# VHH binders against Protein GET4 (MDC12.19): the designs that were tried, part 4

Target 1, 324 residues: Protein GET4 (MDC12.19), of Arabidopsis thaliana (Mouse-ear cress) (q6gkv1)
Amino acid sequence: MSRERIKRELPPVQEHIDKLRKVIEEGNYYGALQMYKSISARYVTAQRFSEALDILFSGACIELEHGLVNCGADLAILFVDTLVKAKSPCNDETLDRIRCIFKLFPRVPVPPHLVDVSDDEDVQNLQESLGEARSRVENLTSFLRAAIKWSAEFGGPRTGYPELHAMLGDYLYTECPELDMVRISRHFVRAEDPEKFASMLVNFMGRCYPGEDDLAIARAVLMYLSMGNMKDANFMMDEIKKQAETKNPELSESDLIQFISYLLETLQRDALPLFNMLRVKYKSSIDRDQLLNELLDEIAERFYGVQRKNPLQGMFGDIFKMMG
Below, E stands for the ipSAE of ESMFold2; O stands for the ipSAE of OpenDDE; V2 stands for 0.75 times the mean of E and O plus 0.25 times the DockQ between their complexes.

## First folded at step 1 (VHH)

Design b11 (framework vhh_7b2m_4; at its last look DockQ between E and O 0.86; V2 from the best seeds 0.00; counts 0 for: pae E 6.6 > 2, grease 25.6 > 24.2, SAP .725 > .668)
Fold by ESMFold2, look of step 2:
Structure b11 (fold): chain B 324 residues (1-324), chain A 118 residues (1-118)
Amino acid sequence: as target 1 above (324 residues)
Amino acid sequence: EVQLVESGGGLVQAGGSLRLSCAASGFTFSDYAVGWYRQAPGKQRVVVASIYSGGSTKYSNSVKGRFTISRDNAKNTVYLQMNSLKPEDTAVYYCAAGIPWYLSKDYWGQGTQVTVSS
């Protein structure tokens, strides 16, 4: 005589989605967020990952559509976390879901009156707008970084699925108040879209930041080379030279750009001594950005087999001082 | 202006075939998953077939092997080839751009009636 508890059946997914949509339409966005989290957790506990993913996807999209970026992003990140728990493969269906969520993040142009800041009201409005933009970018970045990592772990390229990199790079370039061209470029070189990356760099040159044009181009080319991607490195240099004559005619006079041109020629052949000589000759240009030396070390390792410098040397030296 | 227009519905005998078309204007299908949905009298609208941006397809169990979804991105059009039609396939058929469990209101067509006679 054994009395077993009847297993509690989870309701059909559509019933939850319909109920939560009603809560959202009543204006209770944060309450709906908590309900999405609670309900999806029950499906995860029951090992019903497909249903959990459906609920989280629906919730992320609906919250974002209503302008609730923090709420929608929380659910988007949880959606990706659930993909990892489910060991979901990187396939077309899931990538389309991620793209759908991405497309719902706001793109907000700076109002014209905020670009002409001239009084205390305009300064306060600009600061509030920039704070909102930073929050949106932080939320999107968390979502897409998780998605990129998931794609690399579960059947996508080891560097992450290229379109996810393109989406993040583009959003960082267009929506982040503080441009971080290094971060943006790291994504674009993994996006497998050198035409789009070149167009972005041409647009960047049109912003007329002093002293940044040749650095941005050099970083992009060296990043491609550090990955062994000679094809896109040469494409980038050719396309930039073609388009830059109207936007920045002084680029042909940059020592750094001249270095990059000679480097591309040098890497087409087995010429390590020439590579080393170029690094010495153009040292003052290369030293303008510590990253350039780091990338050149990676390039030397990939093309010529040169071992990188010992990263632990300084640590052991400090230990010897402590022991003496 | 975003617009989706279904066509190709009608009256057909059981065992027959129909080909539905969904033409889009004002946006590009190639950026979206696209689905065919149907609503039988007195029932909720349900997904019948989906085609994702990468070309993969998914079908409901009731139509597997009989229906084929396809897309022509150059013509901004999605098709549903319906073979071996049964009376239970009678419904209004809608196309929508989006993923099941979330569809924007603005990306639905007006629907096309399919009626299957025994």
Scores: ipSAE 0.102, ipTM 0.626, lowest interface PAE 6.6, mean pLDDT 83
Fold by ESMFold2-Fast, scan of step 1:
Structure b11 (fold): chain B 324 residues (1-324), chain A 118 residues (1-118)
Amino acid sequence: as target 1 above (324 residues)
Amino acid sequence: EVQLVESGGGLVQAGGSLRLSCAASGFTFSDYAVGWYRQAPGKQRVVVASIYSGGSTKYSNSVKGRFTISRDNAKNTVYLQMNSLKPEDTAVYYCAAGIPWYLSKDYWGQGTQVTVSS
């Protein structure tokens, strides 16, 4: 830059960032990755965490900007690890950095599974594309899972910062080759955005798996209830009915959806005998997915103090609470 | 195309006030942190104040208690209210969008001159 141009103050960290950016601009992406790791490690060892975070954030962003997902994700994960080591608070500045990194992860259309498979070349190309998509999703998932845990530990909500859950759930829904709606739903129930979650479930009903629409809705509502979130459970149910009115008119004829409606009314009245009667009356609908019974056991414990039928669920829940 | 345009600079007497504005275009303004920086003749450019996407603010020790940064996301504008101005506040003031260490030249404004007489 010329002297006549606007210049920043040049702290020592800027000199490293400028040199590393040049290495990347010259096309040496893996060499730059190793240099970012080495230099940031030196700052961490010196307990100069702010400078280490600046270097790692810069490196994650520039690698991702150049389309190098593995390198960028490696630095992004190390950035979060460094936040934990530094005990860095969950504040707007760090959340802005995480959002910046997230937005630089590529969004690539998932190739259609329904293609003419008589050509071995097309099958191999599809397999390679799916492998790349899975790797990209796993890299993003590792980064955001680490960020969620960091946020829960250092000043965010105990379940992790809501926006980070929304980011991960959204990316999984749009980018993952195999949709895991249970995983996606577990993130969205923590995202504090039941309207967006409802819209996503309505979109899902229009796509991949006709005839299971009521199961996806039941899972979502029961997940909210298992967390003690009656308000969002009711909002979700009302919003789904409103948005799905024109897409799936048969939804109102579902025994499972009717069960969920009665369950919501019953939980407001703290009526365990009615809760038990409903589970018996709608047993055939509930038994379509074992997860529904597991969630109902959690709901019974939370609202009525009833012991869970599976002792291992309580044991593993306690272990996860200690780790998260 | 990212553009940031500063305005509101001028000549003011010590103890006076000025309000700087930075109008932004070409990006989703609400998603970005924005900062005010200043550069006096013969000195390096230094950060004055920052406002993050969530609305929290950060100030340099030299201006804390005298300057207030704010944003209007509907107008894509960031402001710097400068009170109790001192001769040492004399500088060219710049706004920049984004987060330090991942900012391009395109994310800086061209600056507005503030002169404080004594």
Scores: ipSAE 0.478, ipTM 0.779, lowest interface PAE 1.6, mean pLDDT 84
Fold by OpenDDE, look of step 2:
Structure b11 (fold): chain B 324 residues (1-324), chain A 118 residues (1-118)
Amino acid sequence: as target 1 above (324 residues)
Amino acid sequence: EVQLVESGGGLVQAGGSLRLSCAASGFTFSDYAVGWYRQAPGKQRVVVASIYSGGSTKYSNSVKGRFTISRDNAKNTVYLQMNSLKPEDTAVYYCAAGIPWYLSKDYWGQGTQVTVSS
């Protein structure tokens, strides 16, 4: 007697969402998380992806709203994973959901590193706060990285949806206790908002250590160029010049900034010899950061067809760029 | 303070048309998806139409082809054009800012009554 597994029709999603909300309201956050995962998985198994997404979205938002960043992030990531499984197109609805989740991530002022922490207790508190901040950033990064990847695969630009990069770059800049300007810049150059990026860099120039300002600018411009984006590279340089004239008059005296200016002019012309001459002339300044050389190699390849000796290094670089 | 104020409801004959408006204040309207919901007597509140921040729209199956949602960001207003109204469309209609399945209680209007007489 083959027990016809009565395919129990899954109930309406609203019933689950309502029940789960109550569980969260009762303070059973972890239990709710497990239930969200279990219930959504049943819908996924039944290929009812829309409903699964609704459940996960709801759960992510409610958990985050209640300040449960880890739980909310887990569900948010699962939401994106489910998008991938469902082959959901990058559309306004989904992007709005992602934005909604993003906005619910807490923004907590990070104490300046130099707080004269006189007492051991203060040091411990600071360390805990920093740890929490790192955890929040990691959770958000995981979520948005997944979202970026999804958007690239399912109808967005090859590098991912620009706004998602902007979101991630902004959050990293404002919420991360340790500023990674390389990572931040990689997202901003993909955000298709050079004005915002310029503003951020100018802000950073006011906060950075001496000698880091021109390097950050150079990296940003070269990153645009490495992507073949001459327009935004030029815009960035012009905007920085405009803003820096008032804030840092010495910036124009930087050899590295001069190099970037000449480079931009050179790349407008089919002048590989001149490009090479510039690299030699400003080698001491360029060698301040190995990343600049890497970017220049990429620029040479893109603009002049100069083949990199190790093609494998380029492939891994692209993968890391996508993962960064 | 976040406020959503619905208007345009009333009594209409079957086959008639109504246009609902919802004026929003107290938040950056352009950054939010907005939607119309309805609740019939003895039934649960359900989404009727949504318009996302990018301008794309989504409709319930029951109103598809008959209702049109639109927004004017300059006026912080969302509209629901309802054509070919049916008695089954009788409900209190609510405007909400946000995305379906996650709506803050504070982002709901008071509702406007729509009655379709056969």
Scores: ipSAE 0.573, ipTM 0.850, lowest interface PAE 0.8, mean pLDDT 90
ESMFold2 (binder alone), look of step 2: mean pLDDT 82; pTM 0.825

Design b12 (framework vhh_7b2m_4; at its last look DockQ between E and O 0.01; V2 from the best seeds 0.00; counts 0 for: pae E 15.6 > 2, grease 25.1 > 24.2, placed apart)
Fold by ESMFold2-Fast, scan of step 1:
Structure b12 (fold): chain B 324 residues (1-324), chain A 120 residues (1-120)
Amino acid sequence: as target 1 above (324 residues)
Amino acid sequence: EVQLVESGGGLVQAGGSLRLSCAASGFTFSDYAVGWYRQAPGKQRVVVASIYSGGSTKYSNSVKGRFTISRDNAKNTVYLQMNSLKPEDTAVYYCAKVSYLDWRGTYDYWGQGTQVTVSS
């Protein structure tokens, strides 16, 4: 694609640096945010993308370092938007910048057992902390979702760069007040780190409702299989069994876990009739979560070429996975 | 907070080799780019080589093909293998964590350095 280069005269860079330094030193972080946006926009208009990216990256880091998550996230998202406009390649230098921004997002554990708080003042402080945690998670999610999409478009794997998925999944697991293991698992299956994912799931076993830890494992294995990743599906299952021997040795007695074990063997043997028989035999366990049936329909299509019962289901599932 | 400890410098004759090491602490080593810089007497500190968290490398033109930078994340250590050394390579070598907190992307974390002297 042809690009028309637009050049505009810009004031000396040092003048902007001096003004930014004063504004930050005075504690006027919102004023600094507006200056970063104004200055970077002028460089973008001039087609000087490298300088615009340097400004936005610097601004995001400085705002985050001072605890201003909303301002820092605003600049970080604009940084990624500018990478897209510049068609900047997914390379180690840019990924290091994204990682640097990510590491500056605060980590503040959510207190366990909110119901244990009895004082009205403590309740108010807890509610404020939860609101801040939700805001931080939403800001980080917006930033990394944009980065994942950029990486997929400009030289990374089609599903997004694996480390970015790992970063987002890990942050959601440790920092989100409302734990969504399905969302977290969608990121980890794309992280190319089944050992870390297995360790996280074993850690999660202590936090599940009694008798439901097998669902999280089943979702993870079936997600790998729905992507055609038989190697990591098998690795995950083996690592979970090995690690769970120390914390939950009876996990293998779950009907759902037995189903997953037989399913893995069946997919290696190219036996569609056995696949269908297993789904029928373990229907009561599978029906505990409709997502398992959706994943199994995707697996049947991928491994055996079987048409999905609902033609729109797979299309919507793929769109949903791309947005995660 | 951030600590970097360089070692492996010494006196060698032209054409010789040295391997420098930098042990890092006070930050999550695997998450950051690290680099080697050098400073000769009366001259400015200049970049020699950088290694990014993903493992890709960048070298100054003066050392490209002679020096190799590598990292061991399990040991929190970065290395600089210096081959075919020349008298002009004589300098104090510094390890630095990359800082992106200013507009210019400067390196602001330095160890105490290790002296490399190459005789003709």
Scores: ipSAE 0.061, ipTM 0.500, lowest interface PAE 6.2, mean pLDDT 81
Fold by ESMFold2, look of step 2:
Structure b12 (fold): chain B 324 residues (1-324), chain A 120 residues (1-120)
Amino acid sequence: as target 1 above (324 residues)
Amino acid sequence: EVQLVESGGGLVQAGGSLRLSCAASGFTFSDYAVGWYRQAPGKQRVVVASIYSGGSTKYSNSVKGRFTISRDNAKNTVYLQMNSLKPEDTAVYYCAKVSYLDWRGTYDYWGQGTQVTVSS
């Protein structure tokens, strides 16, 4: 026996993977979860991060493939935590692993329109399905929230790697039983994919939520502007107007949309008095949603240097709002 | 079903060039790392080059500077440009896709391969 064999205290990672697959094949998914956690922790303590990451990645994928979303998500989150401990750079190989884990999360729409309200078993089945969907969304959100934070710390943009935001926004829009367009939009404006975001908003308008179409568009444009992103703000407005001429012509009659159009012209001209005049003229439209006023205050500070009423909230809020 | 079909192999003189192609289907090509492996007679299959979904590349030391991997996501195709070929490059070349069930995140789907023979 060579002395190099004796110096290695931990067994090869493949032996652990093989044993844990057998435990999973026997149906002991939670037992396997605990073993993945304890074994990966020993590799982390030994500073053997690559091996810990391999074990956690394998475990997250296997548990998710078997439909064990809670177990798989726990390991996915621990995988990201281990990336942080290893100071792993935000590179394509690691992003591919995160993408692979993401793709294994279930996509199971809940069909509430098929519930017989006079049948207690059907109502209970719907409530159970909604609870399962909420749990899946919470687990996916926790995983990608951690990944976004890691990417910002280790080589990605300060707001997080754009594709991670796109993945989370898309999943929230399609899989969350309660549609939260503010939360979804916060991610999409950071995804660096205004075409996808516009496509999602057009789909949202086709779902016929009265009184929400112009608000959703205004929020999206104002969120881009609050980040200083004039290019994507203008692209969004142009694309939405183009598609709305055929599919939703009443949108051009919205006072709020008219306000947004004039605002975009005003910001190009650097005219603070005109900006203030527009806010007064369209006050009733802007007051439909308190968030619009907060975004306009952030825009005024960014474009004109105007002191905000609550300055600390705007500077610190982006990451925390995305994670809420 | 994942399908990978290699082409472009053949017989070439030392110092020559070949371009291998791999047509992929059965998965969302743009989302996955893909690459090339080779197996010389009587030897283990080894990695040659890989290209990640974001476009970054990795090469084995034996081919670095001579081979170039690239991808065309619109055509679901990965390429291997092989220049300055040597007799030790003689092998069956396999196109591969990353298995998300592999504990190392390495390739586990293989095409049937294409023969490359480099004479004298």
Scores: ipSAE 0.000, ipTM 0.246, lowest interface PAE 15.6, mean pLDDT 81
Fold by OpenDDE, look of step 2:
Structure b12 (fold): chain B 324 residues (1-324), chain A 120 residues (1-120)
Amino acid sequence: as target 1 above (324 residues)
Amino acid sequence: EVQLVESGGGLVQAGGSLRLSCAASGFTFSDYAVGWYRQAPGKQRVVVASIYSGGSTKYSNSVKGRFTISRDNAKNTVYLQMNSLKPEDTAVYYCAKVSYLDWRGTYDYWGQGTQVTVSS
């Protein structure tokens, strides 16, 4: 008599959600995390993906609302992973959930690195604050990176859903203790909002140290170009020129900016020799950042069909660029 | 361990010249941008000049035309030639290794600094 293991029907998901909420309210955040993982996994195993997603979404939100960034992020990532398993399409409903989770990530002002903090206690506090900020950024990055990847795979643009890039870029710009403008720019160029990106760059220009302003602009424009986006590249340059006239009149004197201007004109024509001449002429400025050369190589490949010496580096670079 | 050691500071009369040196160790010097910063009494530390790995240079407006930053990769040394010094140039000058510039004033590494005093 083969005891048909009565597949105990999983209870309504709301019962679990309510129970888990109580656990969190009792202060058992880690326990709750484990329970969320365990319970959601059961639903996934049962191919009840919708319910699993509801549980994970609820968990992520509640944990984040209680300031448990690590726990909340873990569940958020698991939420995205479950989306992938479920082959959930990139739709507004799912994106809204991602947006909701994103909004719950804390934004905490990081004190400027006062190099001259004379008091040991202040230094320690600062270091702790910086550490926490880094952790938050890392958690969010992991979550949104997963989301970007999911969106690219299941109905979004190849590079991922633009708004997710905007979200990540913005958070990195505002919350990261160390500004990685390369990383930030890589997301903004994929956000399909050149106006916002331009505004951010102008803001950055007003705060950056000498030598970083024209470089940031150049990188941004070249990144657009490397993606074949001539429209936004030109828009960026024009917008920055308009805004810089008032804030940094010397920007136009930058060799690098001049290079970018000429480059934009050159790329509108089938003029590989001219392109090469420009690279030679402005080599000293371009060599300020190796990334510029890399981007120019990509541009050469895209616009003129110039083969990269190491094709493998290009493939991996694109993947890493997508993942970064 | 990354080390930066500044030298060449001192007392100089207005209109005079000084040359600062910074010896770097503990990292591949040629791969990184380096710069000079200064901090005047009661003021924040500010960037004076930077030189990138490729040799391109940037200067603050206050020192443009008077100061020259250069590097010798073979010696792992960065220099700051300071000409036409003014009393307002009085500060502790710091050498720094910079991976990227941060508007929040975060730096990778800097030295202990060298005092530059310009008398009227």
Scores: ipSAE 0.000, ipTM 0.253, lowest interface PAE 12.4, mean pLDDT 86
ESMFold2 (binder alone), look of step 2: mean pLDDT 80; pTM 0.808

Design b13 (from b9 with R98E Y100R W101Y G102P S103W D104G F106S; framework vhh_7b2m_4)
Fold by ESMFold2-Fast, scan of step 1:
Structure b13 (fold): chain B 324 residues (1-324), chain A 119 residues (1-119)
Amino acid sequence: as target 1 above (324 residues)
Amino acid sequence: EVQLVESGGGLVQAGGSLRLSCAASGFTFSDYAVGWYRQAPGKQRVVVASIYSGGSTKYSNSVKGRFTISRDNAKNTVYLQMNSLKPEDTAVYYCAAELRYPWGLSDYWGQGTQVTVSS
């Protein structure tokens, strides 16, 4: 027995996967992308979501393995969109697939120091490298943001699955040419890994503009508090104090860091008058970043039930926070 | 570069037990799913048990309640405990690392270890 036995033993989706793998191996990457999209759409229309997901996952992985980040990301995002359409639960099997796709996104060595490039050709190469890094980060961000939203809707924590936040925050920190520490911190406070976040902030302190290390710490602690996470806020502050003892002793002399320490004590004592007094006393330090005032308003509402002075501004603030 | 090495196969009587081991090297073992597959003479290779990076397990209906898959990430090893063995369990057993999680996309396979169950 030959053809009949072979046809019966192979699942239909496996034949498509094998054919498409050969198209990729022959170098027809764009043609393969269109075929993956077409074939998966047919399975989705037939409500055969498991098979559509198998096709899209294999396609995303194969394209990424061949260095085709744009094509691979396109299929990875479509994979997440298909999870949403299928109402697929946030479980270990699906998270394992997302982790697998994430691991296949390339990590590129840090570009050479800018002052070492004086030749026009070297400058051109650096600009191209930076453009590729931005595109790669954008593609990964789109994929993981879709995955975070899916996880929040279909069985994960309301704020999104912690590991997905950690993956995105880590990739942004190591791969993005222009660091947005506010965006990175918004992901790490949801990652349920305050030790890794503290380690990253300590690493970041060596790369800050002089005199701004305390702002990064304040943002992180206040973000934890705005989410009601006193445990990780205290852990973060304690860990930073231990690290500063070794690397940055002057950090403990910051008015802003002193404010954060008193704020943590005040919130444990449930004392609104002290909270208000601290905001007034440290106003000049807090006003260095308007985000700190917004976070403090959210903290006051969460811990004391204080109504926001401008509900319309609060609604717009929430929308902007979602943008990352 | 990447290597998977199976061990623990042998000849046993029906109702007996065997423990298979698969030692991995050359990749970040803890981040990947690992599966045990088997192939009897003249038949296609089929999945028997899988363990995900997070520790969740999946079994084929033919082995549920008899086989147990486990992993030790510190030793880069996966195990298959096979109890209440039957003659129909006779096959070459392979371990595979699932770099692309859908089955049939695994590029890394071991050499296999023979399991023979006598009636």
Scores: ipSAE 0.000, ipTM 0.219, lowest interface PAE 17.6, mean pLDDT 80

